VHH binders against Imidazoleglycerol-phosphate dehydratase (hisB). Designs and how they scored, part 13

Target 1, 187 residues: Imidazoleglycerol-phosphate dehydratase (hisB), of Pyrobaculum calidifontis (a3msg0)
Amino acid sequence: MSYRRETRETLVVVELVPGAVAQVETPIPFLTHMVETFLFYAGLGGRVYAEEKRRLDDGHHVIEDVAIALGRALDQLIGDRSAVARYGWAAVPMDDAFALAAVDLGGRPYWVVKAKLPNVAIGGYPLPMFPHWVRSLASEARATIHIYARGRDPHHKVEAAHKALGLALRAAVSPASGVQSTKGVLK
Key: E = the ipSAE of ESMFold2; O = the ipSAE of OpenDDE; V2 = 0.75 times the mean of E and O plus 0.25 times the DockQ between their complexes.

## First folded at step 5 (VHH)

Design t18 (from s09 with T103D S104Y E105S S106G G107S Y108T T109S; framework vhh_7sr4_2)
Fold by ESMFold2-Fast, scan of step 5:
Structure t18 (fold): chain B 187 residues (1-187), chain A 123 residues (1-123)
Amino acid sequence: as target 1 above (187 residues)
Amino acid sequence: EVKLVESGGGLVQPGGSLRLSCAASGFTFSSYEMGWYRQTPGKQRDLVADISSGGSTKYGDSVKGRFTISRDNTKNTVYLQMNSLKPEDTAVYYCATYEIEYDYSGSTSYDYWGQGTQVTVSS
């Protein structure tokens, strides 16, 4: 599935292919690394391309727009929500850091990020933008996403969170077993 | 656990200089913003200077041109070079950093402070 988002500030193109290798290109090194990490652990590949048309801010627009485009592409890829497992979760350690992610693909957008993040930038990515990235992804994918992360190294915390989110999504999109109702009747 | 230890305070005459140091441990220092604050008796703590992870600096109006903040990421240390000291610079100087916790209700800031070091400017 593919999605193209073009504004006055950015151009983002996302094409998601299950089981393929991901090619990610953005003007923000840490964003590129985190998106690659998320997709790899989600079992998704294809292409994510983002460019900034003008240097108007510190990356806020491109970070948000990548999350929006990725969420829209995921919504299209998921399609029939009755055909997937719907729920997924994962716990991921990364040295001092530990992240827990849980996802519900039930069509209700909601987000929770519980993590202590310093007001700093890593590889051009202001860390306070990470909760906003999750919010945009959850909104456009029509998913409920919960992320809890702890640790001393903020790089490890955010990276562990992306790995956990990827693994949780991978479980949630897996094919349904055929029993989704407590009464055995879907509709 | 975040730990900040200040040193370098003391007594100096007006027009003198001091260099304060803050040794940091318990976190990835190079990724954090660091600041210096000061508190005079009976007043709130005021920002003296701050420095981002990328090296951008900001100064309080009363110290611009006289004080310089810097950092050494290899030593996990932030410094405050204080020149042309005035009696009104007399205060306890604190090293600080902060973290933000996010949840569905918003954000909460957590400030981490050192114990402080006394600077007295008197003839």
Scores: ipSAE 0.025, ipTM 0.422, lowest interface PAE 5.5, mean pLDDT 86

Design t19 (framework vhh_7sr4_2)
Fold by ESMFold2-Fast, scan of step 5:
Structure t19 (fold): chain B 187 residues (1-187), chain A 125 residues (1-125)
Amino acid sequence: as target 1 above (187 residues)
Amino acid sequence: EVKLVESGGGLVQPGGSLRLSCAASGFTFSSYEMGWYRQTPGKQRDLVADISSGGSTKYGDSVKGRFTISRDNTKNTVYLQMNSLKPEDTAVYYCATYEIEYDYSSGSTYTYDYWGQGTQVTVSS
């Protein structure tokens, strides 16, 4: 549930709690917003904290390290892969933008990201780092993640992708047996 | 569909000035890097100037100090102010932007360059 990653460049602490509100703090505003969005739609909360120990390198280290720590925390949270639904997907519109995400929690790390992204930064986040963020998350969560995004507004495109990924993950981590607690009915 | 339409070219004498405009449509202009390139017959396109979404500029060595690139996000237009024109500045000037597509399953990166049709600038006595 809790993972700490410390390197010469960054410190990242992740604690994931299902159904809780997420408290996200990173030095990159758009990364903070995207992680908050991802967790909210995934039905996960808790804490994500990241800091840079050295001067900014256009965000490469912290973006990657946040994805690694999130992936490791997700792997710990999932635990027994046979106990979850495993597969999930979602299609999410955001104005002009549309994103499709599909997730397989079968223990195979793999990723596909198909998106046309301009070579620009939004809120301190170089958009070319988004596919790298997905790669690191997929690798550490031991998940296969497919993301396809289209649209004119790159902010909407990337945000729709995070919403879709969150919803897909939420479906994939649901219980395999589909058993709902009946304690309230038994009374 | 990305569309870039250049205007403002023409014939000018050495030492003169011209202002090129590029009207952009079909994409979120404010979020894209915009550039001006030029091409003389039989040669590759050469970078004249570029401007980031945040307004940072870069110039080719031959034009630095004489040319100024700017953008107006309200009008979806990028400009090139050309001062102290020389015969060597004679070329077709192109407005451009680009997108990068990542396909990490294949390990491939594809760059999609979008170009206008160009506008002729002739500097002659």
Scores: ipSAE 0.005, ipTM 0.281, lowest interface PAE 10.2, mean pLDDT 85

Design t20 (framework vhh_7sr4_2)
Fold by ESMFold2-Fast, scan of step 5:
Structure t20 (fold): chain B 187 residues (1-187), chain A 127 residues (1-127)
Amino acid sequence: as target 1 above (187 residues)
Amino acid sequence: EVKLVESGGGLVQPGGSLRLSCAASGFTFSSYEMGWYRQTPGKQRDLVADISSGGSTKYGDSVKGRFTISRDNTKNTVYLQMNSLKPEDTAVYYCATYEIEYDYTGSTSTTYTYDYWGQGTQVTVSS
C-alpha cells in the first residue's frame, strides 16, 4: 500500500510491502535509522522517502510528516481490521535501556508515551519530537499506542522503543485467530 | 546513575586564570547539554556558561568574553577556562546537566525536569 503527502514544507512517499526489505531516505539521519528499525521489526518493507522543500524548523515538519504518511500507509495496509489479531505488545532491551510498547489496531487513535529524555538532538532528530512522532503515527494509523522507555542512554531508549513498537505492530497485524468464546474455553 | 565531579578550583589573584574540569559518568555524555553555574553565600545559583551536545555555547553577561566553556566527548569532560578573574567571580562553581521526562497522554503532555549537580568546586579571587 502506498501514500504520498506533499505540503509546502515537505514531500513524503511511503509504500509498505509485508516481508520486503525497507528502503528509507530522509534528510535526518537518526529519523532514517529509527524508521528503518521500526519497519524491520514490524516485518514491513518497501519505500519511505522524505525531502524538505525548505527548512522552516530543525526537522519538526519532516519528522511529523513522515509519521503522518507512515500512519496513513499503515491504515491502508491494515484494511479490514476484523481480519487481524488487533492487539500486540513487546518488551525490548537494548543494553541499559528497556522499552515496552503495546498496540491496539481497533480504529481508535490514542497515544501514551512516557520517557525520560535529554532536551537535545541525535543525528539531527530533536528527542522531544519522539512523542510527537508517535502521536502522528497513532492518529493516522487509527491505533492506540502505549510506549514506556527507561535507561541511561537516550539513543538506546528511543531505538528500543522503535524496536518494541515494530514488534508490537507485527503481532497486531498478524492474521486473526479463530473466534474465541468471551466465556473462555468450554467443552 | 548520573555523577558529576568538578576539579580545578582554588585561590588566585585578580587578573589570574583557572581551568575547571567536570568529569561525567553514568550517562551518554555526548548527548547531554552541560552547564557551569556558580553560587555565592546567600544568593541564588546563576548560569555561568552552557554548551549543547552540538557545541553551541551561551554565557552569562558578567563572564562573556572572559570565560570559555568547552567539552571533550571522548573524555566525558566539560571544561570552563576562566581568564581575567575578578573578586566578583569568587563563588562555588557547579557542573550540571538535566533530563526532561515526557508524560504524553492523548493530546496532553506533562514534562518533569530533573537536574543533576556536582558537589561544586570553590574559586576564590583575592590578593
Scores: ipSAE 0.091, ipTM 0.512, lowest interface PAE 4.5, mean pLDDT 87

Design u02 (from s09 with S31Y; framework vhh_7sr4_2; at its last look DockQ between E and O 0.76; V2 from the best seeds 0.00; counts 0 for: unsure alone 62.1 < 65)
Fold by OpenDDE, look of step 6:
Structure u02 (fold): chain B 187 residues (1-187), chain A 123 residues (1-123)
Amino acid sequence: as target 1 above (187 residues)
Amino acid sequence: EVKLVESGGGLVQPGGSLRLSCAASGFTFSYYEMGWYRQTPGKQRDLVADISSGGSTKYGDSVKGRFTISRDNTKNTVYLQMNSLKPEDTAVYYCATYEIEYTSESGYTYDYWGQGTQVTVSS
């Protein structure tokens, strides 16, 4: 439930606590807001802290490393996955936008993001990095993540997607009896 | 539904001027990069001018100093002021924007185009 990642470019600390409100601090305002949103709807609190040790790009490494750290923390939280629902999904509207997210905590990393986005940065967050963020999160959380988002406003699409992903994750980590697999085991 | 509608094309003499307009709808205009392209029969479509959401501009080499791209986010419109027109500027001019979508570690660019407007420079 706690993970510290330090590289040449960034320092990231993630501490996740179920049922609390997360304190999130990053050098990218929109990233901060998206992580707050994601964790809030996932029912996860704690602390997310990221700093840039060296600014070499447009925030690529900060975004990626936050996703990696979150994924690792989530993987620790989920554990052996013998007592969770495994699957979760949610659909969220946000004004003109609509997003659908689905999660499988089956231990196999995979990602799909279908959202048409302009090549622009919002609040310091390059929108093309959103799929990359999802990829990194899915990989480190050892989860399959599908996100579909539609709409006119890219801000609404991305935010709706984070809400949906959070809700989907919340469902997926919900308590369940026994391993949710016909094979009887999960990775 | 993304929609781009060009206007302002026509016939003009060499040295003349035209102002093209592109009315956009179906997306939040202010977030998008807008561009003008032109195409002659049998040739590829070439970039004329591009303007970012923040107002940064880029021009094709052949039109630098003569053409000016601008945008009005309150009207969802991008403009192309064309001065000192030459016969070689004759083409169909298209307004365009694009989005990207990522799947499986790769991005795909979706280009959106208007119907085009004919510009003819002839004496």
Scores: ipSAE 0.640, ipTM 0.843, lowest interface PAE 0.8, mean pLDDT 94
Fold by ESMFold2, look of step 6:
Structure u02 (fold): chain B 187 residues (1-187), chain A 123 residues (1-123)
Amino acid sequence: as target 1 above (187 residues)
Amino acid sequence: EVKLVESGGGLVQPGGSLRLSCAASGFTFSYYEMGWYRQTPGKQRDLVADISSGGSTKYGDSVKGRFTISRDNTKNTVYLQMNSLKPEDTAVYYCATYEIEYTSESGYTYDYWGQGTQVTVSS
């Protein structure tokens, strides 16, 4: 349940361990915080390490490459999707903010992010990159992800969205709600 | 609900000074770029000055050296100090901010405006 991604711009290493504590290191403090949050609520630990080979003052490559590596590691971890709930969702408040996430692990990648955000960087993370992070994660995890976020504080909106996404993924990978075989018959 | 409330407009003689204030509420002010715009009858709104969340400023060419935009994040207020006023500065002045409304990767500017305050520079 590991994946290494090395490009001219970045190195990313992801090792996912269900039920463990995550150790996350990236050169962007807010990205580190958001990935820690996502993994915690998804019930996943292990290691996420990212570094920039060249200092790129926008951080775009690192943010996307972490999502790509996480998506690949998640696809590998989930494996054969025959005995999971497939769908998961969560609604998470954070003070004034509210986020809703829904996940379908059916194998078709798609992403919807509905949010109003200012054009600002928080902790080195340009907020316009958040929809791109979701896109890259959904694409590589082969999942459909919908996220809605509202509120007064953009930090809380994006953080609540990561909490909701983690919880939604956790629910989606849970065992199916009834007795089923991998063959799809009930009896 | 985002609210922007301008004050400080009025009548002033040429060469005079005026300070506009805009009180903001309904959002975490420190994260937002704020701007002052003005509109002369029959024209579109023109940028007068803007100030980023980090304090970087930009000015319209006709006001450079005469107007100063500033912000106080502890009071959720943006200011426009207007010096050396000319009759050409006569307009309704609007406080504004914006967000990007995302639908996935498609982003559309969503503008928020105050009600405006009249500035009249008379002879």
Scores: ipSAE 0.536, ipTM 0.817, lowest interface PAE 1.7, mean pLDDT 90
Fold by ESMFold2-Fast, scan of step 5:
Structure u02 (fold): chain B 187 residues (1-187), chain A 123 residues (1-123)
Amino acid sequence: as target 1 above (187 residues)
Amino acid sequence: EVKLVESGGGLVQPGGSLRLSCAASGFTFSYYEMGWYRQTPGKQRDLVADISSGGSTKYGDSVKGRFTISRDNTKNTVYLQMNSLKPEDTAVYYCATYEIEYTSESGYTYDYWGQGTQVTVSS
């Protein structure tokens, strides 16, 4: 499903196609690689394009806007939430690093990110923006997302987290025959 | 687990030099900001020098121009070259780094400290 977000600061275009190869282009190299990683493990491809019209910060706007556009495209792709498994989780090792992600596609946005990260930018991506990226994705996808990451290498921690989130989402969007809520209601 | 081990302290005459070393392990050193702090009995720890992952440096006013901080990412070591030492530089010197501990989008500084190394400048 396709979604276009344009603001004074950025333009983001997202087209998600299950089972396709992802083409990801952003002005932030590590963001490009993390989005590509997330989509690959989610079993999603298509196109993610982002550009900065004016850089008024250290990439905060484009990082956040990519998460927002991805979340909205996911919301549209999921469609009928009673038709999906709803819950998914994955545990992913990456050398010294380990990440656990759990997702609930019940229509209620919430996020938990528990991690220790240095105050550094990797490939133009300030790592303090990672929790904000998860928040924006969860909010717009109308999903509850929990991520726990540990390790010695911050690159491995963040990458393992994106792999785990992708796998968890892949499980959560799998087909189901009924409503998965104990209340019988999805938000 | 982050470990920091200082060495190179000792007794030196005023005007002398010392080079402190801090051996780091348990994390990918090159991504971390590293600092040197010092403490005298009854006083708070003061920043001596700081070096970012990218190599940018910051110095305390009392040591600027006399001390030089540097890092060797291949050896996971941060150094403090101390020149023109004064009696007032007498202190325990600590190596430090930190992470930001996130709980959702809220970040809190999580500090790591070495055991310290004594520097005594005596005349």
Scores: ipSAE 0.603, ipTM 0.812, lowest interface PAE 1.1, mean pLDDT 90
ESMFold2 (binder alone), look of step 6: mean pLDDT 77; pTM 0.762

Design u03 (from s09 with S31D; framework vhh_7sr4_2)
Fold by ESMFold2-Fast, scan of step 5:
Structure u03 (fold): chain B 187 residues (1-187), chain A 123 residues (1-123)
Amino acid sequence: as target 1 above (187 residues)
Amino acid sequence: EVKLVESGGGLVQPGGSLRLSCAASGFTFSDYEMGWYRQTPGKQRDLVADISSGGSTKYGDSVKGRFTISRDNTKNTVYLQMNSLKPEDTAVYYCATYEIEYTSESGYTYDYWGQGTQVTVSS
């Protein structure tokens, strides 16, 4: 599925293909790497493209708009929510860091991020934007997302969080057809 | 565990100089904003100076032109060079850094403080 979002500030194009390699291009290096990481662990590829239209824009607009477009593309890809497993979670270590993510694709948009982050920009990405990125993704994907991250290194905390979120989503979107056929009868 | 250890405080005459050091451990120092604050008994802590990860500095109005903050990321240390000291500079000086702690609805500043080092400016 594909989704295009254009505003006065940004243009974002997302095409998600299960099992494909992701090609991600944004003007913010750390955002590019984190989206690549998320998609890889989610088992999703295709294309994510973002650009800023106005020189007065900072990274805040494109970070939020990428999350919105990804969430919309995910909502379209999921389609019939009764056909997926719905729930997924993962715990991911990354050296000093540890992240736990849990996802419910039940159509209820909600988010929880519990993490301590310095007020710093890494690769053009202000880390305070990470909770907002999760909020926008959860809202547009119509998902409940919980993320808990601990560690010493903020790069590792945020990266572990994206890996955990990817793995949790991968589990949540898996087909539910086998479970739906269960009657407690051996054949 | 975040640890901040100040040193370099002491007794100095008006017009004198002191250099404070803060040794940091337990976090990725180069990614964090570092600051110096001071507190006199019965008062709130006031910002003296701060320095961003990129080296941008900010000073409290009463110390501009007299104090200089700097950092050495290879040594995980932040410094405060204090010149032209006045009796009014007498205080406990604290090294600090912070993180923003996020929950589902809001974020709030979570401060990390050293133990403090006493600076006394008197005859």
Scores: ipSAE 0.334, ipTM 0.691, lowest interface PAE 2.7, mean pLDDT 89

Design u04 (from s09 with S31W; framework vhh_7sr4_2)
Fold by ESMFold2-Fast, scan of step 5:
Order: structure tokens, then C-alpha cells, then sequence
Structure u04 (fold): chain B 187 residues (1-187), chain A 123 residues (1-123)
């Protein structure tokens, strides 16, 4: 599935392909790395492209717009929500850090992020934007997402959170009953 | 798990100098904003100086031009060089850092404080 979002501030194009390798390009290095990480652990690839037409807010719009476009592409990819497992979770360690993520693809947009983060930008990504990124993704994917992250290193906390979210989503989108069907016929 | 330990306080005459140090542990120091605050009996803690992860500094109006905050990321230490000390600078000085505690989009400052070090400026 593909989705294109264009505003006065940004252009974002997302094409998600299960099992493919992701090609991610954004003007914010840590955002690029986090999206690559999320998609890899979600078992999703394809293309995520983002550009800034103007910089009005030190990257706030592009971070949010990437989450919106990813969420919309995920909603399209999921399709019939009765055909997927719906619920998934994962706990991921990364050195000093660990994160727990749980996802419900029941069509209800809700989100919880519990983490202590310094007010700092890593690779051009203001860490206060991470909860906003999760909110936009959850809202547009029509998913309930819970993330809890702990650790000493904020880079590790945020990266572990993206890995956990990816693995949780991967479980949640798996076929119901462990089989694939087309037009109600299972093979 | 965050721990801050101040040192370098003491008694000094007006016009003198002191250098305060704050040794930090339990977090990746280089990513954190560090600050110095001071408190006199019966008053709230006031910002003296702060330094961002990137090295940008901010000072309270009463200390601008006299105090200098700096950091050494290899030693996990923040410093406050205090020059031209005045009796009004007498206070307990605290090293601090903070995180924003997120519960969804609600962010609240979660402050970490050292034990404090007494600075007395008196003849």
C-alpha cells in the first residue's frame, strides 16, 4: 500500500511492502534511523521518503507528517481487521535500556507513552517529539499503542521503543488463526 | 539511579573566588542539561546558571559577568566558577539536572538534585 501526504511544509511518500527491505530518506538523521528500525522489526519494507519544503519549526512538521503518513499506509495495509491477530506485544533490551510495547489493531485510536527523556535533540530529532510521533502513528493507524521505556541512555530508550513497537506490530498484523485466505478460501 | 555530588564550597572574603564541582553518575551525562541553583533560608531555589548538552549557557541576572558554568563530558562533571563574590551570594548551592517525565503527551519536569554545598561570603 502507498500513501502520499503533501502540505505547504512537507512532502511524505510511503509505500509499505511486507518482507521487503525498507529504503528510508528524511532530512532528520535520527528519524530516518528510528523509522528504519521500526519497519525492520515490523517485517515491513518498501519506501519512506520525506522532504521539507520550508523549515518553520526545526523539524516538528516533518516528524509529525512522517508518523501520519506511516499510520495511513499501515491502516491501508491492515485492511480487514477481523483477518489479523489484532493484538501484539514485545519487550526489547538494548544495553542499559529496555522497552515494552503493546498494540491493539481494533480500530480504536489511543496511545500511551511512559518514559523519562532529557530535553535534547539527537541527530536533529528533538526527543520531546517522540510521544507526538507515537500519537500521530496511533491516530492514523487506528490502533491502541502502549510504550514503556526505561534506561540510562535516552538514545537507547528511544531505539528500544521503536524495536519493541515494530515487533509488537508484526505480531498484531499476522493472519488470524495463522493462515492466509483470499475470498474466504484458505490454502 | 541519577546521583549528583557537589564539592568546592566554603568560606571566602568579599571579592574572592570559588570553583564548585558537581560529579554526576547513573545517566549518560553528555545528553543532559545541567544547572546550578542556590537557596537562602526561607526562600525558594533560584537558577544561578545552566548549560545545555550542546554547551549553550544561561545565567541569572544577579551573577552575569561574574560566574561561569562549564562542563566536562569525559569526567561527567559540571563546574561553576564564581568570581567577585559578594555577601549576597551566600547560599547553599545545588547541582541539578532534569528529565521530562512523559505520560503520553503530558510532560512534567522530573528534577534531580545534589545534597548542596554551602558558600559563605563574609569578612
Amino acid sequence: as target 1 above (187 residues)
Amino acid sequence: EVKLVESGGGLVQPGGSLRLSCAASGFTFSWYEMGWYRQTPGKQRDLVADISSGGSTKYGDSVKGRFTISRDNTKNTVYLQMNSLKPEDTAVYYCATYEIEYTSESGYTYDYWGQGTQVTVSS
Scores: ipSAE 0.525, ipTM 0.781, lowest interface PAE 1.6, mean pLDDT 90

Design u09 (from s09 with T28I; framework vhh_7sr4_2)
Fold by ESMFold2-Fast, scan of step 5:
Structure u09 (fold): chain B 187 residues (1-187), chain A 123 residues (1-123)
Amino acid sequence: as target 1 above (187 residues)
Amino acid sequence: EVKLVESGGGLVQPGGSLRLSCAASGFIFSSYEMGWYRQTPGKQRDLVADISSGGSTKYGDSVKGRFTISRDNTKNTVYLQMNSLKPEDTAVYYCATYEIEYTSESGYTYDYWGQGTQVTVSS
């Protein structure tokens, strides 16, 4: 599943392939690392490419546009929502940090992110953008996403959150159980 | 648990110097913005200086050119070098940091303060 988004400010190309290795390239090192992490734990690979055409901000547009493009590619990948498990969740520790993510692929966009984060940029990624990244992903994937993260190391908190989100999504996109009759009759 | 402990305050004559230190623990110090604030009786706390994770600094107008904020991430300590002290610099000086607590689209500042250290500039 492929999606291309081009504006005057950015170009983003996403191709998602289940079971493949992800190749992620963005101008923001921590965003690249987080997207790689998310995809790896989601069991998704392929390509995510982003570039800035003009330097208009601290990465705000490219962070948001990557989330939008990923969300749209995910929506295409999911396809028939009756054919997937729909619900998934995961709890992930990362040293001092702990994150819980839950996902509902029911077609209703909603997001909840609860975390304490310092006002800092890690690898070119302003951490205040993390809730916005989740919002854009949830909106375009037409999913309800809940993320709760705690810990002392902000890098570990955000990374654990991406791992948990990946694992939750992996469970949610799994094939739905076969069609079953309540009386043991298949039809 | 975030813990901030100030030291270095005391009595000094006008024109003198003091170096305040703030020892931090309970968080990844290098990732947090650190600030110094001061308070006189009956007044609100005023920003003296702040320093970002990356080392960018900001100063209150009354102290520009006289005070210098710095940080040592290997020692988890933020400093305030106070030069050319004036009687109006007399105050309790507080070390502070903060986090933004996110609940969906809403962010709220969660402040952490030290206990304060008294600086008195008098003959």
Scores: ipSAE 0.325, ipTM 0.666, lowest interface PAE 2.4, mean pLDDT 89

Design u11 (from s09 with F27S T28I S31I E33A; framework vhh_7sr4_2)
Fold by ESMFold2-Fast, scan of step 5:
Structure u11 (fold): chain B 187 residues (1-187), chain A 123 residues (1-123)
Amino acid sequence: as target 1 above (187 residues)
Amino acid sequence: EVKLVESGGGLVQPGGSLRLSCAASGSIFSIYAMGWYRQTPGKQRDLVADISSGGSTKYGDSVKGRFTISRDNTKNTVYLQMNSLKPEDTAVYYCATYEIEYTSESGYTYDYWGQGTQVTVSS
């Protein structure tokens, strides 16, 4: 599934292919790494491309727009909500860090991120933007996303959160086990 | 936990200079944004200066051109060089940083403050 988002500030193109490897290009190194991580653990590949036409802030527009485009592409990929498992969760350790993510693809956009994040930037990514990235993803994917992360190393904390979110999404998009071809007709 | 310890305060004459230091503990110091705030009795704390992990700085209007904030990540220390001091600069100076915890309902800021160091500018 494919989605293109163009504004005065950014251009983002997302093409998601289940089971493929992901090629991610953004102007923010840590954002690129986190999106690659999320997609890998979600079992999704394809392409994510983002560029800044003009930087009016510390990358806030591109971080948010990447989440919006990813969310829209995920919404398109999911399609019929009754055809997927809907619920998924994962707990991921990463050295000192631990993250728990839970996802409901029921069509209700909601988000909770409980993580103590220092007011710093890693690889051009202001960490206070991570909850906003989750918010935008949840809104556009029409999903409820809960993330709890703790740890001392903020890089490990945010990375563990992306791994957990990926694994939770992978479970939630798996096919519903109750597929019936008979439509109420017996043989 | 983040622990901040200020030093370098004292009594100085108008027009004099002081250099404040804030020593931080922990291997994560270099990635924290750090700020200096000051408080006079009966008033709220006001921003004096802050510095990002990458070195970008911001100053309060009353100190622009007179004060300079800097950091030395090898020493886990942030500095405030105060020049052309005025009696109005008399205050307790605090070193600070923060973390934010978010929920869908609100963000909660966890401020980490040093103990404060007194600066008195008097003839």
Scores: ipSAE 0.000, ipTM 0.232, lowest interface PAE 10.6, mean pLDDT 82

Design u12 (from s09 with F27S T28I S31D E33A; framework vhh_7sr4_2)
Fold by ESMFold2-Fast, scan of step 5:
Structure u12 (fold): chain B 187 residues (1-187), chain A 123 residues (1-123)
Amino acid sequence: as target 1 above (187 residues)
Amino acid sequence: EVKLVESGGGLVQPGGSLRLSCAASGSIFSDYAMGWYRQTPGKQRDLVADISSGGSTKYGDSVKGRFTISRDNTKNTVYLQMNSLKPEDTAVYYCATYEIEYTSESGYTYDYWGQGTQVTVSS
């Protein structure tokens, strides 16, 4: 399945294939690496392509539009929300850093990101844009996403957060059979 | 509390090499992470490389394979070996380190920056 988003600022094409290897191409190196990391831990591959038609800001539009397109592709991939586990969470350590992510695919878009991020860029990615990336993803995937990250190295902090989010999403999209079994047999 | 002093910048021709040093002084623990950032006029500072207290390294995609970050924990000094320099590497290079802030929320940030050292790659 594929999703295409074109605006006057950007073009983004997303094709998500469960279990495949992800091929990610964006004009922002750290965004490329973080999307690749997220997809890998989510158990999703396929293609993510983004380009900037005109850069009128510091990458704000392309970062946000990639999250929007990913969220829409995820919404389409999930399909019937009653057929998935719905809830997922993961805790990921990376040396000094620790991230916790929790996801609810209940159709209510909400987001919380608690991470103290410096006003610097990594690989062309202004770190203050990370909460905005999560917001756009949550909004379009129709999910509630909570991320808490602590650590001294901001690179580790953001990377751990993407790994945790991927693992949490992987759990949340798994088939609903476990939830229904628990409901039916634990008396 | 912490002071960072960079050295080693200068003018070099394309294909050349430079080694930057950053000496940290003041109340600093051997478990501080240290990093190198660079900035061109009108742009935000961008990560070049960082190194954890345990020696784990990260590199920006544009410098991977050409630059090497290393540290001497006994001296609280971090180095950036820059090889195969390109005109695109021209920037002011900044050393940064973090200090743990006791807080119930939000984690930590890079709290201390050096003055910066200019690297110019031109023929």
Scores: ipSAE 0.000, ipTM 0.219, lowest interface PAE 13.3, mean pLDDT 82

